# VH-VL binders against UPF0735 ACT domain-containing protein LBUL_1260, part 12

Target 1, 144 residues: UPF0735 ACT domain-containing protein LBUL_1260, of Lactobacillus delbrueckii subsp. bulgaricus (q049t6)
Amino acid sequence: MADYFYVHKKILPDYLEKVLEAREMLDSREAATVTEATERVGISRNTYYRYKDYVFRAKDPARGQQAVLSLLLADLPGALSAVLTCVTDHRASVLTISQAIPLASHASVLMSLDLAGLKGDINTLLADLKSLPFVKNLQLAGLE

## First folded at step 3 (VH-VL)

Design n5 (framework fv_rolinsatamab)
Fold by ESMFold2-Fast, scan of step 3:
Structure n5 (fold): chain C 144 residues (1-144), chain A 122 residues (1-122), chain B 107 residues (1-107)
Amino acid sequence: as target 1 above (144 residues)
Amino acid sequence: EVQLVQSGAEVKKPGSSVKVSCKASGYTFTSYYMHWVRQAPGQGLEWIGEINPSGGSTNYNQKFKDRATLTVDKSTSTAYMELSSLRSEDTAVYYCARGYTLWEGSTYFDYWGQGTLVTVSS
Amino acid sequence: DIQMTQSPSSVSASVGDRVTITCKASQGISSYVAWYQQKPGKSPKLLIYAASSLQSGVPSRFSDSGSGTDFTLTISSLQPEDFATYFCQQYYSYPLTFGGGTKVEIK
């Protein structure tokens, strides 16, 4: 999906930045639960869940950018290799990968990516990954 | 609807310069990059460079960087390619083409001009 | 520079034939390849972009496949108007580069 805009936060509702703050607290383990994080920033859990996958901070030139992807991968030879090749073709680097034991025909996979070298934008990478026949339920679980 | 109309054929002597024009119509001129591509007789396509009509910023193929100059005139929706220090190997059809750009360095061409034949001979 | 190598340089075919043209990139370019058709004395015309998206007005007999380094353009049932030269182009990085072209001519 490639339909994100770059906009100044002053024209946005203030709760959107609070969604980012809550997610950052969870990522840093400053808050242990979604309930704790949302209470501390002053938004509802419903607001957090509604917007958490649609609001991200712009790339930080000093640190680079990181992403966490969640997906279901078919339990077939070459499936994981196809995913990794797609990521590296976009000049992103795989930092970590965790694969659960396959249930039925698919395994849950969680991948952390370094986007410092990313060629193009992340939406194009996500679109290419979603187009692979081995990939289901691809979600951007986190983006810094 | 969308049209790119180029200037007529040119015959030039070695060492001279040529300036080809490309007049755009049927779309917002400043919304798309304009690119230049050449094709020597019987040969393949070679990218020369691009210009952003909004700001005038340019990017060139290193092979042409010292000789090619891309400019635009926003008031007439016209792009120009000037190539200096002409050699016989510069004999080619020169095309302007509208770039559909996804990000920097990622462009394909949805509309092309009719081409301008530039012949370099003594 | 990313080098794009097309094969064959020419192919002789009859109306109704299936024609395949191959394009190989010197490095991975994901799906960032476009295909153009050029008839004698005319400018190139965009056929396919993003390795699967058919340009508006282009017949469905044109299709492509591949990712990474190996790409194929297929014409499922050649028509008289399809006799032309075809070029692939990578749009993964500067400088933009094209394949050498494949001429589809009458058998």
Scores: ipSAE 0.000, ipTM 0.480, lowest interface PAE 20.6, mean pLDDT 81

Design n6 (from il10 with heavy chain H99Q P100G L101T Y102F S103D S104Y S105L W106T L108F; framework fv_iluzanebart)
Fold by ESMFold2-Fast, scan of step 3:
Structure n6 (fold): chain C 144 residues (1-144), chain A 121 residues (1-121), chain B 107 residues (1-107)
Amino acid sequence: as target 1 above (144 residues)
Amino acid sequence: EVQLVQSGAEVKKPGESLKISCKGSGYSFTSYWIGWVRQMPGKGLEWMGIIYPGDSDTRYSPSFQGQVTISADKSISTAYLQWSSLKASDTAMYFCARQGTFDYLTYFDYWGQGTLVTVSS
Amino acid sequence: EIVMTQSPATLSVSPGERATLSCRASQSVSSNLAWFQQKPGQAPRLLIYGASTRATGIPARFSGSGSGTEFTLTISSLQPEDFAVYYCQQYNSYPYTFGQGTKVDIK
């Protein structure tokens, strides 16, 4: 990513996507040789070798950019607000929040987050959430 | 940016008193426990005790009860470890560390850099 | 007092190899167990808490497992920076107690 940018394939030569297809055929053993793979996708061996180390499929923005957190939240003024502020300070977005009726002064909360804008690591966000006095039993219940 | 900053190294004689400090920043100081851990030269870690700065509730290891005093001044976000009369056997590195309040969060997550205390005659 | 016993005292491994460290509690500590790494001249660094949860910034090659009285720390492919002393600590009951440490050294 340091030397890479996301660009729509429409403005790129069509052979770059074929390089990816040829590499995928070799990795899956669908083709045994570079010659076989390149002939099947319709590019030259020279095109394949020139670009094979410089083109990669972009990560699907919708896949793997959502997290589900489960936590127990103290039934105290400002508790939910502090959690939401912590999430937005890390540039994550709250998609859904489900809060159960408080039991023994704590409520079970299930929160779904959009991580597309996340600044830094998910683990840093989790550590900061765990540092809040009102939060306990915080777990990453799902990541996708 | 949670930080715990400890006072500098000390060289003392047996019988002298000493008070070392641990200053917290970047978090709510009164919402977390501060623990003290001793490490004698070439040895492992020994838990000494903890203090909750919000109300000065202290809990000591039986091995350190009566040997040291743990205190805190919440107005300046600083915890202290104090000896009334040092012994040569108190020669060690002393670490402070932050611990959570809830039952499952009482692990040490952030540590001070340590204060070396040398006691020799 | 809950006594924490670590084994082995010293573990000699080559870079790229798997290292497995053991920690045993004299009484059940549930999952309230943490692992720390300490390098010479440095403060301990939290690696794992709750027996199996990696702390922020800790590489995926570190993993913890176990509950009750038997715990393990595994380093799947040892890097040069991983040669250090490792401590387990129970935070289930006062007084909190540390193991005596396992030194991971170059073979």
Scores: ipSAE 0.000, ipTM 0.466, lowest interface PAE 21.4, mean pLDDT 82

Design n7 (framework fv_lumrotatug)
Fold by ESMFold2-Fast, scan of step 3:
Structure n7 (fold): chain C 144 residues (1-144), chain A 121 residues (1-121), chain B 107 residues (1-107)
Amino acid sequence: as target 1 above (144 residues)
Amino acid sequence: QVQLQESGPGLVKPSETLSLTCTVSGGSISSYYIHWLRQPPGKGLEWIGVIYYSGSTDYNPSLKSRVTISKDTSKSQVSLKLSSVTAADTAVYYCARELGSWDYTLAFDIWGQGTLVTVSS
Amino acid sequence: EIVMTQSPPTLSLSPGERVTLSCRASQSVSSYLVWYQQKPGQAPRLLISDASNRATSIPARFSGSGSGTDYTLTISSLQPEDFAVYYCQQYSNYPYTFGQGTKVEIK
């Protein structure tokens, strides 16, 4: 079995609960970036990355290694290639991509990612994808 | 070979805004996290802030109310603006690249040569 | 913020001597500790990251050790080009902070 213990939070450093709070802000999209979330809870980006994969609330599972993204992509030359470049710049691998028939200005896209090589956090990747002008309604549809 | 080079005015008047530019060559600015640091004459180093691939920023709390870091990917430049300057802001200003794994190591491997900014009337 | 204290402030030595520089953090930095060398008029140069990992092209005479709050940089046989100021930096907690420096100068 996993090397986890069930312990009362009062014997733990205070920054561990703040790591959970930051992760919850990112998962709920209350904060758009790791920078925003960590600043709000008062911990460093390095503290967040160091502990985020090792601390969970009692009923939470461990973070997965695959992600499924849902987004609307503008029907413009180079739009898809820019999305793919952004993904590979973060060292994530594209496993599958499905594009629906474009409806006027945008097409629905589902893509699954292998996060094994990911540099940084998935939320940094999501923030960078959201910053692209032709990407809308980006959601993390699944993570296992 | 990636190189960083700071540029900007060497003299700034008190109460004005200090503006510096870091030009990145030999690599894509969008692939790096760029930090700004400073060193007052005869003193140690102080971290000012960072701009990430996404354009998001983090600042030293002691300077946050006065600092803005931004980037222009088309020009391969990162800019630092520090408002309401005083004599205490006189320092050599550096830009530096973070090369380590984002999740663990924060080390500044490549530095600009530094630019001295004197705050004086 | 974590306060980094380096000792001694100044060290006067002759070439060939063994040098040990100390860096102490006000709280544990969990080996998230970096060492830099700075010569007059130059930008800092990365020496050691993660407390003990020597950077590319840095001579083998430089080594780092330590854990928790106490770290050391060792130069096994001081060379003429090693006279400089040495800084430690933590990246365990935000904001990232540096020591005040130790000056290694000619005796």
Scores: ipSAE 0.000, ipTM 0.492, lowest interface PAE 19.5, mean pLDDT 82

Design n8 (framework fv_ivicentamab_arm2)
Fold by ESMFold2-Fast, scan of step 3:
Structure n8 (fold): chain C 144 residues (1-144), chain A 120 residues (1-120), chain B 110 residues (1-110)
Amino acid sequence: as target 1 above (144 residues)
Amino acid sequence: EVQLVESGGGLVQPGGSLRLSCAASGFTVSSYYMNWVRQAPGKGLEWVSIIYSGGSTDYASWAKGRFTISRDNSKNTLYLQMNSLRAEDTAVYYCARGSIWDSYTYFDLWGQGTLVTVSS
Amino acid sequence: AYDMTQSPSTLSASVGDRVTITCQASQSISSYLAWYQQKPGKAPKLLIHKASSLESGVPSRFKGSGSGTEFTLTISSLQPDDFATYYCQQGYTITYSPYTFGGGTKVEIK
């Protein structure tokens, strides 16, 4: 059995969604401290710390989803093409690409993806991207 | 008796500034989530800003950068500093006390309101 | 933002009538909805919080019901003192706009 279950929020305590809101405020820098974020959403700091690492938003099939990935890409012929092919093979679309000048044979890349058509889940896409020999330090920088 | 009394409203020209006050009696403002809510003539209620018990603040998107909510605990008074006023800011401004039930906020005490008219 | 839609915008009724006002949220707010009454020239007054909890001093003819996205305020036998505008309000604490009021329902004499 997996550690996470897909559960409708109506059977969960209402404060769990507020934990997500507080974390989102901190991640976006709308709130500078945990105290500020938890006061704004109306939960205790104790509630926030107890649940913050165990609650995550599920994909909403009625809405489009976008992801922002950051990675280091080897400065080799075909490296970027391999990444793009992997993304499109999973039926995701590349919206934007920002590539810095390569330093020490690797370039920092920031990619925005449209996941509306994604086949399978994002974890499978991330695993396949990480398996490419030209990809290092792949991080999911944002998910909406 | 538990009461909120607003003051500081009046006529001001577009681009001007005004500071509203809300004096509380019978309770301590720093123990509650204090709010400003406005109502344009003949229109509905519109939430403006909140100051939480810990001192953090939040604003309606159209109020950010122009309005500042604050309080003076020694005077037990809530304030709303309004800058760069526009004709559409014309409204009765209410201060309202936020009560919390299971982390949900609702307004259990309201002042009588103070009229702000932005006109040339 | 959680949009709150009230219907009807205006309602004409007679003393003794059963009046029903509806409030729709664009997204589930659980039971975190309050109802307010506002008489001309006066501040709003809290009637009900958490969808169905009647405030002390509010007559029992006022009843709130609903959860999730659809909420109802019912006045079982309208009295002269009840001709007013009614507002719903969600306090579910959203990141960008923690409070949203419905557009209001004016209950006026038929």
Scores: ipSAE 0.000, ipTM 0.505, lowest interface PAE 16.5, mean pLDDT 82

Design r12 (framework fv_rolinsatamab)
Fold by ESMFold2-Fast, scan of step 3:
Order: structure tokens, then sequence, then C-alpha cells
Structure r12 (fold): chain C 144 residues (1-144), chain A 123 residues (1-123), chain B 107 residues (1-107)
């Protein structure tokens, strides 16, 4: 939105992060009341109510999520390693991998990725993977 | 049971655009890619592109990339194909079709097809 | 782009005949071919995928064979309801491409 900025928390007042912590305690029911939550994080109820609707953790649909990719991979030495390197260069992690026995020159691969550390967006990662000459039919089969 | 229901036939003038809808029912809309394929009268099938509803991203056949736009409305489980700068050779039946699944993940064979939408471009 | 060349363009056969349709890819596509049946005025219907897997509800008289570049669809004993056009499709590489179709006419 135009009304919201991404700002590093070190230049913000410390109570803004505490407002988020109090709200999270209430949402998870670790605290039963606003009074209990605000006392635990060390802010006033007035501070909580003043800011609670204006402070949110940054939401990136690709970060903190898992993706499932399906692809055909050339049966060449280093082909899988190159795919894994591309994933890690984007700072995503491979959680699981299932690879079929190659048919002719390619193997079917199903990969689950942890996107928590992803640099850039998932579209850039997918585009880079699709550009590898030994990768065919790469698709995003599931997200989270 | 999965069904894909498309909008009705259209008659358009050269240079205009057309937007065809495809409403999915049954199954999980967001878990499958939706593809668009056309068939000119008496001719074969031609792949236009796909859209992945989970992500909102589309992949196009290069032949159509400058004129076709694929979108989805997840709230109504409806996919759309818009084709601009229409020419007489764009006269065809346009189909939406769903990708299938195997043990190895999503595939690009089409297990369910819409009924087709005839688009006629005439002056 | 991978070209799928289908032959013959049409065939006339009697009920009970064996019909074979051939599909040739311009490059190796492993087993990543699907076959569709299209009856006049209707949408295509999936028959076979992965060059060996029969779609649920498809009669056992339909079968296929091949890998690499050469693929065939066989109808072992043609029935009246098999009057249709048949298409092959590769799903090995983008863009997805189809054969030109084979029209099967019953004499």
Amino acid sequence: as target 1 above (144 residues)
Amino acid sequence: EVQLVQSGAEVKKPGSSVKVSCKASGGTFSSYAMHWVRQAPGQGLEWIGEIIPIFGTANYNQKFKDRATLTVDKSTSTAYMELSSLRSEDTAVYYCARGGYTFYGSTYYFDYWGQGTLVTVSS
Amino acid sequence: DIQMTQSPSSVSASVGDRVTITCKASQGISSWVAWYQQKPGKSPKLLIYAASSLQSGVPSRFSDSGSGTDFTLTISSLQPEDFATYFCQQYYSYPLTFGGGTKVEIK
C-alpha cells in the first residue's frame, strides 16, 4: 500500500515491536486480556490501542513459506547439483527431493523448498531455474 | 466431479479484444494450472499459455505473448483469457483445460476441458 | 519448438479393425506424450498419458507404445463410438505442442 513503508526497526521506537508482541500473545491466547499482554511486554494499554492497527510484520508471500516444484532434469553429472546451487544462490533451502529413475535423457523430480531465507521473489528463482539448459517443464506445484 | 464452464460465443471486429471466462467447480481450484488452447475451424490444437492460480503467474506461447493476457479471480474460481488486436485468423474455438497430477508432481496433459467458446472475428 | 508430426491424416476402417496412429516428435521427448479423442462438436477427452497410462474410464482397446521420438496409438477392435479425431501432445518442453490430428472414419 502507499501508506506503508518498510523501515528498519533500529530507527523506530522500541514500543512498536512490543505492540506486535502483545498482539501476538493475545492472538495465540498466551495472554487472556489486553492488560495481561501489555504488562508482560512492558507497555501501557493506551500505547497498545494507539498503535495496534498501524504496525504489522512485513508480509512476503514467498518468505516463511514452502514451495513444491516439479521438473524434468537431464541425466547428466552435476545437473542436480546445479539445480541445488541455483536454489541456494537465491537463499532458499531444499527440504525434500524425489527423483525418478531417468527415462532416456531426463528424470522426473519433485522438490520441496523452504523459502524463509529467500532473496528476491520466487518468480525470479523460477525464471532462473527455467533458464538452465538441463531443466525442462519446471512448474510450481504448490505453495506452503 | 470437476467441471469447467466457459462463457458464451462472441463475434468481434478486427482490431478489438475478447475476454473469455472459465469457471471451475469441484476439486481445488488453486492446486492446478489452468491452460488455454485454441482450435481454428477444421484445424488442430494450439497451446496459448497457462496460469498458476496459487501464484498468479502466467506462462505464454511466444506466438501469443504480445496479445494474450491470462488472469484469475480466486474468489470465484474463474480463469480468464483476453486476446487483443484480433485478426480474422483468430477465429477459433477457445478451450480452457486443467493440468493433471502424477506421483512425480503436476503434469501438462489435460484431464478436464471446458466446453469451448467460439470466437468469430469478422468485418 | 518441438514439432509433433501425426500420420495418417485420415483413415477409414470397418468395425472390428485394428487402427494404428503414429506420432513423431522432432526431438527426444522420453515418454512425455498424451493422446486425446475429439468427437465432432465436442471438447477433446484425455485417453492416455505418459505414453502408457490409460485414463480412468477409457476402454482397454486403446493402447499406446513408443519412447523417444516415435509413438503410436492403437485401437485394437474399432467400435462405432470410436469415430473421432485423435491428437497426440508432447508435454516435455514449452511450448506445449500437438500433432495435426488423425480423423478416424468408420466405413
Scores: ipSAE 0.000, ipTM 0.484, lowest interface PAE 15.3, mean pLDDT 80

Design r13 (framework fv_rolinsatamab)
Fold by ESMFold2-Fast, scan of step 3:
Structure r13 (fold): chain C 144 residues (1-144), chain A 122 residues (1-122), chain B 107 residues (1-107)
Amino acid sequence: as target 1 above (144 residues)
Amino acid sequence: EVQLVQSGAEVKKPGSSVKVSCKASGGTFSSYAMHWVRQAPGQGLEWIGEIIPIFGTANYNQKFKDRATLTVDKSTSTAYMELSSLRSEDTAVYYCARGSYFYSGTYYFDYWGQGTLVTVSS
Amino acid sequence: DIQMTQSPSSVSASVGDRVTITCKASQGISSWVAWYQQKPGKSPKLLIYAASSLQSGVPSRFSDSGSGTDFTLTISSLQPEDFATYFCQQYYSYPLTFGGGTKVEIK
């Protein structure tokens, strides 16, 4: 999302990770109340409530996230290579590509991506792909 | 309607240089690759190179890379081809031609300028 | 460089004739070939690209076929305005290269 940044925890206050830990205790029923959970991790109830809806753990790289992109691609050999390079520059991996027979100068392309290693967020990747002159109608068809 | 209008005919001495202009109108200039192709009298077509304004890049035929310079002025929608160290064998009609769409890579040409005759003699 | 060999260099034909021009690439270029028409003193005009795509405004009597290395331009019923020189062009790889041209002239 535009509202979220991927940042290293060393530049963040340590209580943010404690907020995550308290929330996990509550979700697992390891702590019965917010007071119990926050006392166990060493933060105030006010700190917990202030930040609990704005901090989340990074995705598990071993399970990754997958995206399916739909686009129209110029009917030129170099066009697909440029798209693949853009994806790789963002540290995403292409899992599958399906391409319709090119008609009217463009081919309909469906790509599934492994986002486990993604640098930045999906919106940055989509913006860069949309900036390529030979890419049209780029859409995020699925995200898991 | 897209139209490419080139500068007028030139007569040059061997060893000199020539700069041909190509002014685009009726379309989005910066989105399309502009190519240069020449044709010696009664001969076939020979690709010189391309410039892609949106990327700021130029690609050249190896035969011309040491003598040709392709530039663009986006503010006037004008592309330029400069060819240096002219020889009599460079006598030809020089065309600018637009790539088919706003794509990167190798293209075919949907619009052509009227051509500029460059004569290299004596 | 990919060499484009065009044949014949000239063909004599009458109005109403079927005219066939061939173009052979020195290596595989998939379908990435375009065809142009040029009349004396005029700029080339795009007829067909990507093997199957007829440029807007070009009459349906122009068609092409082929893939890989062998390509053919066909004019199904030659009209008076079709007497011209025709060129093929590959756009698979740099440098872009053209065939030597085929002059279609009156018999």
Scores: ipSAE 0.000, ipTM 0.485, lowest interface PAE 16.1, mean pLDDT 80

Design r14 (framework fv_rolinsatamab)
Fold by ESMFold2-Fast, scan of step 3:
Structure r14 (fold): chain C 144 residues (1-144), chain A 120 residues (1-120), chain B 107 residues (1-107)
Amino acid sequence: as target 1 above (144 residues)
Amino acid sequence: EVQLVQSGAEVKKPGSSVKVSCKASGGTFSSYAMHWVRQAPGQGLEWIGEIIPIFGTANYNQKFKDRATLTVDKSTSTAYMELSSLRSEDTAVYYCARGYFYGTYYFDYWGQGTLVTVSS
Amino acid sequence: DIQMTQSPSSVSASVGDRVTITCKASQGISSWVAWYQQKPGKSPKLLIYAASSLQSGVPSRFSDSGSGTDFTLTISSLQPEDFATYFCQQYYSYPLTFGGGTKVEIK
């Protein structure tokens, strides 16, 4: 969004970080109520309600980035394993994989990825996957 | 089907900036990356950078990173390249080129080119 | 940056000749090379990508080979419309880089 900034927490009032802490306590069930959570972190309920919809961590699960990749993979021992290693080296998580029966020397593969933990950008991941000699026709079939 | 139409030739003074447009028609504008490549008269091709409309992000050749700015206007299906602090060696034909679906790093459609001349 | 070295810089050939253009990458790029044709005063046109994938509408006389660092574009039987400059491009890593070009002149 136009009105959101990415800023270092050093320049922010500490109560904004405490709003995030209170919300995390509620989500993890360390606190049962808003009153309990806000008392534990030392902010008022009014402060919590005022800011709770305007502050987020960069990797909040609600952002929910997922990708669907389609590719042709050589039918070689270790080929799929190398693809999976490339994905996990970028700290993306594989949610699903479907691999069709190979046609001649290549199999059609669809992979769903969880990008919440992704290190760097998705284009770097895609470039690294394309660099593998046994990967062909790599396409990003869907992205959220 | 897909056509990329660029803005007309520009003559600029050293130290100024130029902004070249590239209007896409045919296909879905947001479903691809737009790249910018230049060619000095009678010379080879040099990649400037790409913009990925879906992410709103751009990747640049380090040589141009401090001077080039790539943007898009989705409402008009138009991509822009702005190059600042122009020097005489920036005289070249500037092309926009489409990478079909983001993640494609070769170019199946090219604009007609925009000649930018930098002279005193 | 990956440097793409293209040879020869120019070649003169007759209609019907087999023309071979070579492209050498400064490091391994797998099969991630594209080839372009550029006619005087025109924008480049994609011929071949991802090693052996021929772009739609490109004549079958164009083919390529190679992997790793050494790549070749072949025109099996040169036609008058093939008068052009040809470029290779790696898309293995950023920044994307092109060869210096080979001008094919029809005698």
Scores: ipSAE 0.000, ipTM 0.480, lowest interface PAE 16.6, mean pLDDT 80

Design r15 (from ro2b with heavy chain I52N; framework fv_rolinsatamab)
Fold by ESMFold2-Fast, scan of step 3:
Structure r15 (fold): chain C 144 residues (1-144), chain A 121 residues (1-121), chain B 107 residues (1-107)
Amino acid sequence: as target 1 above (144 residues)
Amino acid sequence: EVQLVQSGAEVKKPGSSVKVSCKASGGTFSSYAMHWVRQAPGQGLEWIGEINPIFGTANYNQKFKDRATLTVDKSTSTAYMELSSLRSEDTAVYYCARGGYFYGTYYFDYWGQGTLVTVSS
Amino acid sequence: DIQMTQSPSSVSASVGDRVTITCKASQGISSWVAWYQQKPGKSPKLLIYAASSLQSGVPSRFSDSGSGTDFTLTISSLQPEDFATYFCQQYYSYPLTFGGGTKVEIK
């Protein structure tokens, strides 16, 4: 739900980040018990239980441009790998990918890219992707 | 930054099952497929299969299809490999490794530390 | 299944030597090969992927060449930390398959 705000940690009490650290130690099995985890990070068990269900690490939003691509990908070995190697060669990053089960000879793919590291321009990347023999109907569906 | 941490070594009887866990931290768990690879003593690397964390869909090496089950728990960023009907030749170090379908990379950029599974009577 | 045949199975070399490891696929795999280094008791480490893409942090003395069925990993000037077993892997077709490994021993 929309009950959460994205806030800079500088304005928050320091124990909230320690709650996150304790939870991460428990999740990774670096600590076996709540008592062990909370003692290591320097908060009380009471503080941990009070806040543990209300604070989460937000992933920082990508600070660079993002693109959304729509394409049809041949149902052939290495087809998706070839597309992503092309993206990586241009120093763009794949944020999300959604691929339908192939119907007939092709699968519908939606791909979100982080362009912050992009070498060259997006048009060069799109041209190279379109040149791949396994790719059809490539379209730029969105540019942030 | 990305780290894969596997469960501890196991000793099992022939005919039993083993379930190995792989906890991911650092990176985005749902953006990559998790693969499982084993290495028997004196042998090379052998691919078992892969699982897509978002859809829970798995692809298996035909050799393991009838005995291996790959699952994920997205709430704990943990992948699991269960291998049933264990035989002595299943004695190996089992690795989880990141790559695959979601990012589209079928090579492995991060590996777990490995879990030794010993099958003996 | 695509078979990856790796040669030699072992090689003994001195520091500073050029070492070449060969990998042959049973069918065409384009450039879809990766190379790994494995030290005793450790997990494999990715060196090179997509025939020419050097993994971040890997020294430039590691390089590869080849396309189709014949691939080569080259270490231009062997260092003491390069004592390890090296594996090739194809990712052109399922199931993913590895070469048998090459053990590099430093004299």
Scores: ipSAE 0.000, ipTM 0.483, lowest interface PAE 16.1, mean pLDDT 80

